# Ledger of designs, part 243: VH-VL binders against o27280

Target 1, 266 residues: o27280
Amino acid sequence: MDSMNVPEVLEIKRIVEESESVKTFIFSWDFRREVRPGQFVMVWDFRDEKPMSVSLIDPVRSEIGISIRRVGEFTDRVHGLSEGDLLGIRGPYGRGFELMGRDILLVGGGIGMAPLAALADEATARGMRVDALVAARTADELLFLDRLEAAGVNISTCTDDGSCGFKGFAHERLLTLEENHDMAAVCGPEPMMFQVMRILDERDVPAQLSLERYMKCAVGICGQCCLDDTGFRVCAEGPVFWSQELSRVREFGRYRRDPAGRRVPW

## First folded at step 10 (VH-VL)

Design Y18 (framework fv_marstacimab)
Fold by ESMFold2-Fast, scan of step 10:
Structure Y18 (fold): chain C 266 residues (1-266), chain A 118 residues (1-118), chain B 112 residues (1-112)
Amino acid sequence: as target 1 above (266 residues)
Amino acid sequence: EVQLLESGGGLVQPGGSLRLSCAASGFTFRDYAMSWVRQAPGKGLEWVSAISGRGGSTYYADSVKGRFTISRDNSKNTLYLQMNSLRAEDTAVYYCARKSHYGKFDYWGQGTMVTVSS
Amino acid sequence: QSVLTQPPSVSGAPGQRVTISCTGSSSNIGEGYDVHWYQQLPGTAPKLLIYGNTNRPSGVPDRFSGSKSGTSASLAITGLQAEDEADYYCQSYDSSLSGSKVFGGGTKLTVL
């Protein structure tokens, strides 16, 4: 019954079109209820509710932003909304990223750049040096490049088709980058995150990875967000995990679970 | 071109302390994670400790955790290992090693001998 | 016990082939972590011989090759020469040991 368990109906203050398939919805937020990069909220359109990462955290303007990719009926309906329309927001939920050291690496794939963009803002505000490897299938799916550049982030790009930057996968590009980072944060498709984690572990760069898979319960009472070997609940104990925690999970990078909880290979 | 030179080894009594140094040259020191790897006489290699390039993260083998402290001074291109509460089992040649792509140890120093004996 | 298991010794005659195994588990080689190999000549520091499972540094003869399958890796040495007599160590990374680098126990190669 507290405010985190009941959706608060908020007005869409501003919408930013990030790409043809991604929009960021910006809301006024009372920062007496803290939000950290890597946390998520449940977005309710008065029919369905879905988890979405917080992509903008601006306590100076008292705003949060939520970036949503158009991929199904729920997200299509939300993309049809305009400034002034209403959405229900519950949260925040989950464990956020921890910043440490002076130099950090961000590795994001597709919409996985959303929580990393919020982290980049905090890291640069702290005076940290931030390198971002932004990966996508094609150039038009690279997200937040202008925002990262404006924040002073050093950007490398990588596309599967070679339409922008390095031609190849994120982990292949990472092998060509310098090894001078105190930590890394990684978010994107699990196969990409697994390969990146392996390289960072071998370089003794501690990495935090965000797992935003199928979730049925934001309060941690449903088993749908549990990882196979550890019993971790992504919405309660994650979605952010240290690489040494994920290395023990048999299913990470190997298989996922469908909405019914069945194992499905990547 | 790349050189790693260890120093600071010697004979010490059980419970004593030693500080090892590794002077690096021929590369941009701050861009590489560094490790200490030891080898007891007639035995195999054992990884002891690692430090990230900027020094923000340190790692230790369970056998030395709480007793050894790895550090670096990037302005002097020098890696350190402070060894406290030394035990006979710590007797070994201690190698300074540079970590590079793939997590491999691509360059090693000649080693410095630490003998813990009464 | 060593996290990565190697035979303590192997031997061969000049011109022959030997294989040195490195047996791990699901928390290291089986997890997908790369295997590196080091050669230690008598009285010297270790030297990188093979990295990333199969790659040779410049100056390492093609007589040395690495492979990896499942939870194990192997180093193959063909056309054995007297100067190959050395200790050989495999090295990987183990997630179950708080994320540490691990070495095999080492294999002494004797060239008969």
Scores: ipSAE 0.009, ipTM 0.522, lowest interface PAE 9.5, mean pLDDT 84

Design Y19 (framework fv_marstacimab)
Fold by ESMFold2-Fast, scan of step 10:
Structure Y19 (fold): chain C 266 residues (1-266), chain A 118 residues (1-118), chain B 112 residues (1-112)
Amino acid sequence: as target 1 above (266 residues)
Amino acid sequence: EVQLLESGGGLVQPGGSLRLSCAASGFTFRDYAMSWVRQAPGKGLEWVSAISGRGGSTYYADSVKGRFTISRDNSKNTLYLQMNSLRAEDTAVYYCARKSHYGYFDYWGQGTMVTVSS
Amino acid sequence: QSVLTQPPSVSGAPGQRVTISCTGSSSNIGEGYDVHWYQQLPGTAPKLLIYGNTNRPSGVPDRFSGSKSGTSASLAITGLQAEDEADYYCQSYDSSLSGSKVFGGGTKLTVL
């Protein structure tokens, strides 16, 4: 009855192979349940459930897409599914991105480009100028380039190994870009996001960063996201946070916590 | 070549208002973020406010938040600072400064003096 | 008020070397943010002297140099000239403050 906490069993309508390790699963969606870029859903394979960012939001076709990278037992099982198979979906959850200004920068690393691809669609539909910096370890891990190009996005690429575009890391490429932007949205590995945030903060570009580790907090699964930072109020409003909020969090980009609460370097 | 010229300063009573202007020339104004930086007599520099190149984002020091409003008119190549509820501690020379894409202030205006009587 | 600490004054004779320190913390210089330096001649507006820790704008002579290490930075001036009498300010970014740009308190350089 409109409860977002009740999973719906949905048929996989289409699967798009984005790379050797990433697939986008597309479902019919009733948009009476609003979905915004930056939000996530809980994906249930009838054994385990995991949070996944929404990578496609298409009200015209009445579809959503969820992009999943193969990294463990759950994702291996989901990757083994075919069109016509069923998955449980509940949500959406979390705080989505907010668009402001006329010119925006997207900085995505690996699978972090997934929620940014949905944001790019909305921004271009609003008539905004969109520049995307797409980063990955290698050329075959760059995601959504064709989709971004089709949307009219200005694309820059960088790879750690130099196999496509700039040879180096996202923050190194960003330092060579002289364009000014009204806003940025960033999603990718936390160390990359930290370096990018520092550059954008120094340039006075307000940035929104999507942190995967806080998706469960938005659903209320974990009772606490306790950080060693007296200046930052931990909010249940993730996974998207403004850089002004994250700049006061000492652990952001430097360490994470294991199940016992101990600090573990990235 | 690049020039920034401030105006609008003067003597004002506590609780009063002033609007500062900065006329920019010699560069494509809309491509640069701009800031206001102030300096009280005999004291150091204090950053006050910043605005993005197209005006979509604004930032304020805690000391002026809620009282000052930064704005720009890119068609006139002019930066503004609306100062309300002025206090004696706002007495300073106010500089218009251009922010490089790498976060430093590469050009500064001559400054305009704001004196809040007390 | 100032989160970057500079000595209030420094002095030297013509031809000598002086160094002006800028001491920050883990939330600014120690976090990796760049340090920029400005020169303010008596009665004038500040002017960019050093940017990005070590770089000189066109027209700034080689006798001015910048460096950064840990939580601090320094400006070195060699071959002092009378025209160098000025106030010098360091500037960085602080991640813990809502006003993100921070200046040092300034150092008055006197050429004896």
Scores: ipSAE 0.035, ipTM 0.574, lowest interface PAE 7.6, mean pLDDT 85

Design Y2 (framework fv_marstacimab)
Fold by OpenDDE, second read of step 11:
Structure Y2 (fold): chain C 266 residues (1-266), chain A 118 residues (1-118), chain B 112 residues (1-112)
Amino acid sequence: as target 1 above (266 residues)
Amino acid sequence: EVQLLESGGGLVQPGGSLRLSCAASGFTFRDYAMSWVRQAPGKGLEWVSAISGRGGSTYYADSVKGRFTISRDNSKNTLYLQMNSLRAEDTAVYYCARKSWYGSFDYWGQGTMVTVSS
Amino acid sequence: QSVLTQPPSVSGAPGQRVTISCTGSSSNIGEGYDVHWYQQLPGTAPKLLIYGNTNRPSGVPDRFSGSKSGTSASLAITGLQAEDEADYYCQSYDSSLSGSKVFGGGTKLTVL
């Protein structure tokens, strides 16, 4: 490993509370080091390290944002931090999203909206028309709505309980929308992504999907994020994959591997 | 400000032809599907035809299939409706309308009157 | 005759609440397609009033509300005003008609 893989200790510039369980941590960033929507960084709290998606890319302010959902011990510690506190950041890593065409569809679920929000900013800046289907279990878990709206994104929401927008899952809502797009970007729970991909394939819409797997090294060495059959490493060949690539991945939408390497169903 | 302006309406004999135009402004025309909707005097709204933003897909009501052709020139921000073999029942105000992603018609023109009469 | 069925007319006094129904079938509203509503004032082009079942465009007062259940939708107008006198149309999509947009027959609202 070279020096680029050494965490840079950065000060938390500001914290945005996106929801009850999600915070965005903003850092100053030297954009001589490029970062793309869909890429991730390794966040180090000097005890443990976790991969996190980049959710904000602002070359004007020379800032990046990392959105973190509170789900365990590591994220509990991070959520306890304040502006001015320090975190180690190394990266960015992985393959990000590619933009193509004029009309783009974003389909996101929960924290999966994080990389898509960054993609939305880039797409709209390029003059693309962006439609976003934002899904969550409940209304209070819908992320980045104001930000997306401000960027000129057309938003459709759906919630499991019907507390906001369409009552149901993202794929169910997608079936009720008749418009096609030049490209789609998808990120969220894998069962959601699996169903959404199926629909997009039937509609001949090129789709990119961002996968989440247990990642330890982030540099394609440890193999813990390796996908069955293909040997794809989520940290190296992904986390963003084309639907054609994922069609070759047997485990997609069906199971994942836990930190011990055991198969666990979704 | 989004604007849609229809033109080309008028009086025509049965069996005749007419071409309607809709000039669009205030938005990126290519990004939106467009439709023609007509309304006979004293009657309700009837969807006539639609065309995708890119122009690759066209749709027609059964009542006009084979007779009407919808098209668009995105370089001119203009929507067209070529109407052939016109019938008395085609007499109506014809509106051009922008279709939103949600499937609604979010903007309408003022309409142009087409009268088919001998 | 129309794929979506509306009452031909409804009426109410100023300040009252009125409801306009839109009845569809399993191939349109019942299939999950959104219902939209339009207001057409006398001598004018239609105006979008409600989209996506319940959403109001900018400029539409909250007196207007939409709902959807099963194969039917409904437009409710509270605090009825004289300016609300108009024709109202529901609209949806029907998968059985080769991808056709479909309108209701329209409802004439009279403010007494």
Scores: ipSAE 0.197, ipTM 0.716, lowest interface PAE 1.8, mean pLDDT 93
Fold by ESMFold2-Fast, scan of step 10:
Structure Y2 (fold): chain C 266 residues (1-266), chain A 118 residues (1-118), chain B 112 residues (1-112)
Amino acid sequence: as target 1 above (266 residues)
Amino acid sequence: EVQLLESGGGLVQPGGSLRLSCAASGFTFRDYAMSWVRQAPGKGLEWVSAISGRGGSTYYADSVKGRFTISRDNSKNTLYLQMNSLRAEDTAVYYCARKSWYGSFDYWGQGTMVTVSS
Amino acid sequence: QSVLTQPPSVSGAPGQRVTISCTGSSSNIGEGYDVHWYQQLPGTAPKLLIYGNTNRPSGVPDRFSGSKSGTSASLAITGLQAEDEADYYCQSYDSSLSGSKVFGGGTKLTVL
């Protein structure tokens, strides 16, 4: 058995309430096991396990953080836990983000800001200029603004309802930004990522996108985490992909699959 | 005033090599992706190659991939296109073009003629 | 055949309205990629005329306008003038196998 496949039972050291629906759970971590932004772990509450992106990587404090949005039975139970309680952690899994150049644009929607917050920390530590476009439906759903500001990130906000910053969608805000970047990293709802990817491809800005919806494939079921036209296995080759790879995938941004594997439009 | 000036064109034999240059002025060169776009005599425009602002990523049309190499020197505000294994079909005026933040080619050079002749 | 299809020629008299179409497919305009338009006067480099489907750069008269619907885009020129005689190109991005910037075949506008 590889050590990555054995759950480690860890004590919740600290809980940060990011919003009414999002909490970050912080654990002591032995950094002899490397963790990179863009990777995920399997979180086990001793009844069920779910994949969660790593949102904080802090070697100085020897801590990792996992941000969890309350959306169902599992996440509801986890949100009910307190400091001192135990969770099983397995991983990390997946391909992390690559950093290139001097300037990076982060485009995050909702909980998709979680892996991008960890990436922002690494990019700023490397001396890169970091601009973040943080998008959500409403102002109270914007995540990690204080943390990004503390890291020296230049922040633009965008809300569907106009309650904070630009009124509209992330891709509409991106169209009004008058500056190129050496690369971009994008994470959020797939329709948002598809629209953002289109614009970045037109501008010749290389982008990496994180496909979190397929991370459930970490349990090893063959074919369930494959992208349609390319055959990429998200748990082995993702969840982070270059835009050049995704631009050739007809499934991305256009349809999802039902439990029987049939294509259903977004 | 934004200016792009191409040079290095000329007559070359099939199988030969040629290096094009584009001198840029009037803007912060390193902040813009740059492209080469060509036009064969009496024909339409064809995109050839692109390079990101800092040179970290390059892109090529299928017709030139493996034969042409795009590069830039941001300290000299200069874009390059190294053309190897030239074919008669590569005969064209080659334009240097700046990629806008909105995705268009907003400024173009005057072009430099490349003739591949036997 | 170009990936984006334009009529080879169009003509009109001074003061008339002409429209130049640009027909794409699901891998380019139909996928949502923007359409840009360029004007090329004889013996000169192309000049940006319309960007992002509908926007005019500074110095382009308002008698030039762009639109986009489904898999197609159009350039409209009202109040046609002799100086408008040129080749017009649409341009978008194609996401198929290699992903690239694609131009229409060009439309020669003749002012009668």
Scores: ipSAE 0.294, ipTM 0.695, lowest interface PAE 4.4, mean pLDDT 86

Design Y20 (framework fv_marstacimab)
Fold by OpenDDE, second read of step 11:
Structure Y20 (fold): chain C 266 residues (1-266), chain A 118 residues (1-118), chain B 112 residues (1-112)
Amino acid sequence: as target 1 above (266 residues)
Amino acid sequence: EVQLLESGGGLVQPGGSLRLSCAASGFTFRDYAMSWVRQAPGKGLEWVSAISGRGGSTYYADSVKGRFTISRDNSKNTLYLQMNSLRAEDTAVYYCARKSHYGHFDYWGQGTMVTVSS
Amino acid sequence: QSVLTQPPSVSGAPGQRVTISCTGSSSNIGEGYDVHWYQQLPGTAPKLLIYGNTNRPSGVPDRFSGSKSGTSASLAITGLQAEDEADYYCQSYDSSLSGSKVFGGGTKLTVL
């Protein structure tokens, strides 16, 4: 095993409360180790290990941020931590987003906005025009709005209950947007991504989508994150995929595999 | 009123080249993807190529890949199709078509005839 | 040969109802991509007739209607008129052909 795969014990520099259920943990980072938006790290709390997307990349301050949604035992423990506490971080892993063109569309749902926020920072820094469709179930679950606005991102919001912005789902809001961007990056619930991808395909907008699967090793060995038919490993060939790649994946938008390897429908 | 006007068609020998143009008016050109669709005499419609609104993405049918190049000049509201290494089977009326934000072709030009013959 | 299959011809008498089928597969219509329809009168460019499976653009009479189910779509014309004599094409998107827009083979409608 490569020493690169040994978690580095890092101190939490600061914690940003993004919402009631989401916190961003900031760490010092040695940028001799490159990290790209869309890549993930394995977070180790000395009991368990989970993959988390990088949501902040700041070479100036030599920091990265990891946004974590409180959804289970592991994340409950992590959310109980304070500034100065320690976590193990190994990575980054996986294929990140690629930027192309002049105008980019970001479509994010819930915690899916985490990697997209990092991408937005990079895109705007490059002088690209960035439009972001931020979706959530309710207004209080919309993430990174202030951060995106500060970066110069044009934001459209969508909520299931209509508490903020368009009332409905992301793909429905997307149908009301008229611009044809050079590329799109998408991350959120897989049913959302499936519908969004279809629309973007029809509009001749190349799309990259970040998938979530059960990942154990993060290095393409265990096979827990393999996608049916293609054999794509989400941790190695992904988590970011082009729409053309996902069109070959039968399970996309239809089902996933649980930790036991059983098919679970979306 | 949306208008699309093709030009550049004509007679060309096999192996020759031709450049088609499509002048667009009546809408914000950069906001729409554009496509070329052709129709051989007495045959059906065949999609040829597409380009995104800002021009950052291009797509081609397998039958024309490597030979045709789609481009656009948004400052001139013009769509182009550079056709190289032309073959007899490329003989067709070539239509420029605007692709709507919903993915269909909502407006078509009158077409320009391209004849490839020795 | 076409990715989307249409009958080569249909016919009907004035006032009758005719239906044109468009049969696709799991990589286009079955994948959830929309089906659009175009009318091409003799010697003219195609014209949008139906978009998004069921929607009529302005100027298209309500005699024309579209439907979609499973891997197939259908165009229905009621109250057939002489002016409806034309070629009709369905169109969709196919994810298995590197992002290709696909047309049906076309259907020639003859009004008897």
Scores: ipSAE 0.653, ipTM 0.860, lowest interface PAE 0.9, mean pLDDT 94
Fold by ESMFold2-Fast, scan of step 10:
Structure Y20 (fold): chain C 266 residues (1-266), chain A 118 residues (1-118), chain B 112 residues (1-112)
Amino acid sequence: as target 1 above (266 residues)
Amino acid sequence: EVQLLESGGGLVQPGGSLRLSCAASGFTFRDYAMSWVRQAPGKGLEWVSAISGRGGSTYYADSVKGRFTISRDNSKNTLYLQMNSLRAEDTAVYYCARKSHYGHFDYWGQGTMVTVSS
Amino acid sequence: QSVLTQPPSVSGAPGQRVTISCTGSSSNIGEGYDVHWYQQLPGTAPKLLIYGNTNRPSGVPDRFSGSKSGTSASLAITGLQAEDEADYYCQSYDSSLSGSKVFGGGTKLTVL
């Protein structure tokens, strides 16, 4: 029996309301089960199980945090829970981010800032210079700004409507940044990630990108997590990929597949 | 203001080794990715290798992978290319080039000639 | 062959307009990667002429312009001058396999 396949029932220790649609659920965690930024866990409400990225990794307090955006029935039920209520957690799963060099650029869109917030904590703890470009549609959807500031991260904000920081998209803001970095980590909507990856590729900044939307597959072999050109399975080989790996995937940022396997534009 | 000066080229036998250097001045060296681009006599430009600004990542053309090593010393503002197992096909002028933050090569050195001949 | 295809030569008279094409594929220009252009005078190092498809660096005359459409790009030179006689190279990024910077084969411009 693989113990990572059995959910551990944990009490919700604390809930942080990140925005109207996002909450971070904090649990005590035994760090003999190592967790790295970019990994995910399966969250079980005793009815359904869904993958969620780990957004807080705090071995000093023996805590992990899981940030959940309200998007459907499962997440709506979980958002209705209170401190003291129980959830099943199993994992962690997937390939996390790797850190290299002395400085890193984080580019996060919406909920994609959740795994990047955990990465920012690790990078700053290692003494890396961390610059974060935090993007959202509006100012009220920018996530983790106070936490990033507390960690010593140099923050730039970008909103589609111009309500906070640069007015425009993440890739447009990136073009106005003149600092170079040893690496980047990117997480957000696929069209945003594709545009950002393209710029970073041309600048010789190696980037890691997280493809979280395919993580709905549970453990075990699942063809539904397979990417078109490479046969990558996100839950087994991802969700974090180097840009070199993703540049070989023609569907990334361009189209997806419907239940019949037909290509559908974004 | 920006200057790049290559050195270390010369005549070498097949199978031999050379180390090229590029001395940079007039800008904050550590903030820019750097590349080596070569040009065989009478031929076109071929990208050889790239290194990120702080040296954390390196890239190589398939033709030189396993034989060439790019490196940099940011304290000396110097870029290097260690070339091992040299072949006649490696005969070229080797240019040091700076990558702008937009991804193009905005400044080039004058080049250093490497001749691989028996 | 080069991943980016250029005509090996082009010629024109002073005051004339010439264009140099750069033809790529879906893994480079067609994927949306920018095209940059370099001028190489005989016996000298290449010099940046156009970057990001259409932009001119400080010091480059507006006689030089770039464009991009589909899988191809073009460099246009108007009011051709004797000192424009040089080799011209397009450059982009190719995402296939490990990704790399790719150059066109070069075009020799002769001013008649």
Scores: ipSAE 0.235, ipTM 0.677, lowest interface PAE 4.6, mean pLDDT 86

Design Y21 (framework fv_marstacimab)
Fold by ESMFold2-Fast, scan of step 10:
Structure Y21 (fold): chain C 266 residues (1-266), chain A 118 residues (1-118), chain B 112 residues (1-112)
Amino acid sequence: as target 1 above (266 residues)
Amino acid sequence: EVQLLESGGGLVQPGGSLRLSCAASGFTFRDYAMSWVRQAPGKGLEWVSAISGRGGSTYYADSVKGRFTISRDNSKNTLYLQMNSLRAEDTAVYYCARKSHYGAFDIWGQGTMVTVSS
Amino acid sequence: QSVLTQPPSVSGAPGQRVTISCTGSSSNIGEGYDVHWYQQLPGTAPKLLIYGNTNRPSGVPDRFSGSKSGTSASLAITGLQAEDEADYYCQSYDSSLSGSKVFGGGTKLTVL
C-alpha cells in the first residue's frame, strides 16, 4: 500500500491565529516526503476528512503548516483544538506550482493566499522578485500580509469595500499595476481567478491557477474531481493548471454544478 | 530609439522552409512578450504566434500550429520564426510586434515579405 | 468573415465625424477582453492608435477616441483630415481559440 494513502496521526505543534476565521496548524514533518507549494493534504479529525492546501513548508524547522477557514461543522471542530491535540494527515497530493523566470506575480483572494504564501517563500528563497496582489472583501479578511512582508515580497492590497488599499476587485487593481512579470500564480474565488486570467492571457503572461473545487478523492480515483470539457481530475492532474489548459474548460468562471449535475451560473 | 527590424524573407517553393529574424533595440527586450503578425497582399492583419518575455510560453494560430516555431534569444535581443512546410496561403508581409503591458501591439517593425510560389 | 467584423469601408468629408464599428461575440469582446485599434497608412506598418478600449498613446490627437459596449467597440474620428485616410483595424482576444489574438477585417477610410 502507498504510505500516502494511510493517515499519519500528528501532534499539533503550534497554532497561529491568522484572523477571526482562519488558523494555521503547524506539524513536524519528515521532508524525506517532498512537499511543494500548491499541493494539498487530507486532514482527518477522526470523524471526517477534508482536503486542505499546505500553506507553510519549512525544511529548516522540519515543519509544515495547514491553514483552515471556519466554514462548517468539520472546520469548527478543528478550530476548537489546542496545541498538543492530534490530527490525521495523509498526502501530499496534487500538482504544485512551477516557478519560471525572475519576476513573479501572486494574486490571491481570501484563503487562496494560503498556498500562495508557501509559493512566495520558495520564490524568494530562489532569489526571485515577488509582487503579491492580496485581495479580500474587507480588511480583516486580508491574510498573510506580515508573513509576505517578512519574506521581502512587494505587497499591493485591495478590498471590495475600500477598507484597506485599493477600493475594488483584484482584476481592477491588476489593471493599474505597471510592473512586468515572467509568470503569475493565482488562487481565490473562481470568478476572481477567471477575470485575472483573462487579463494575464491578453498580456501573454503565463499564469497558473489553483482550483480546489471537487477534491473529494485525494488519490484521484473518484469521478467527483473531474472538470467538464477536459476530463481533468483536480486531485490527480491539478489542483494547479496553466491558463492555456483552463481556456478550454467551459465551466471555469462561468458556472458550477449542483448535486444533480445541472449548470448553475456564478 | 525603440526599434524592431525584420529580416529573412524571400521567395520559397511550397513545402520549403524559411527562418525570420527580428532585431530589437532601444528597450529591455526580455521584459516584453513578442509576436509575429502577417498581412497577405491586399488583405488584413492576422496574428501568427507569440512568445512570453523569458521564452517559457509560446502560442500559435491554428493555421500555423505544428509548422511554425517561435523562439527568442534574449542575449542577442532577437526574435525568430522558423517556418516549415510552407504553403501558398502563407504568402504575406511578416511583422515583428512588441506586446505592451496592456496587451496591445505598441511597437511594430517595417515587415519582411515572404512569397511562397514556384 | 473575420471573428471581429468591421465595415470594409467608410468615408467622410474634411471636418466631419466618422465612426468605425468592431463587432465581436461572447467569446471575445462580450467576454470582457479589451479592444485595441491600429492605423495603417498606405505602404507603412500598422501604428497603435488606441489601447485598452479608450486610451491614447503619446502623440495621438484627441480627435481619435475609442469606446466599448457589450459585444462591440467603436473608433470615433472627429474633425476628419486628409491625412487620416488609412486602413483601421480593431484587435482583441478570443477565448474559444487557443491563445488567439484576433483582428477585425479592417476598414478603409476615404477622405472625400
Scores: ipSAE 0.058, ipTM 0.583, lowest interface PAE 6.5, mean pLDDT 85

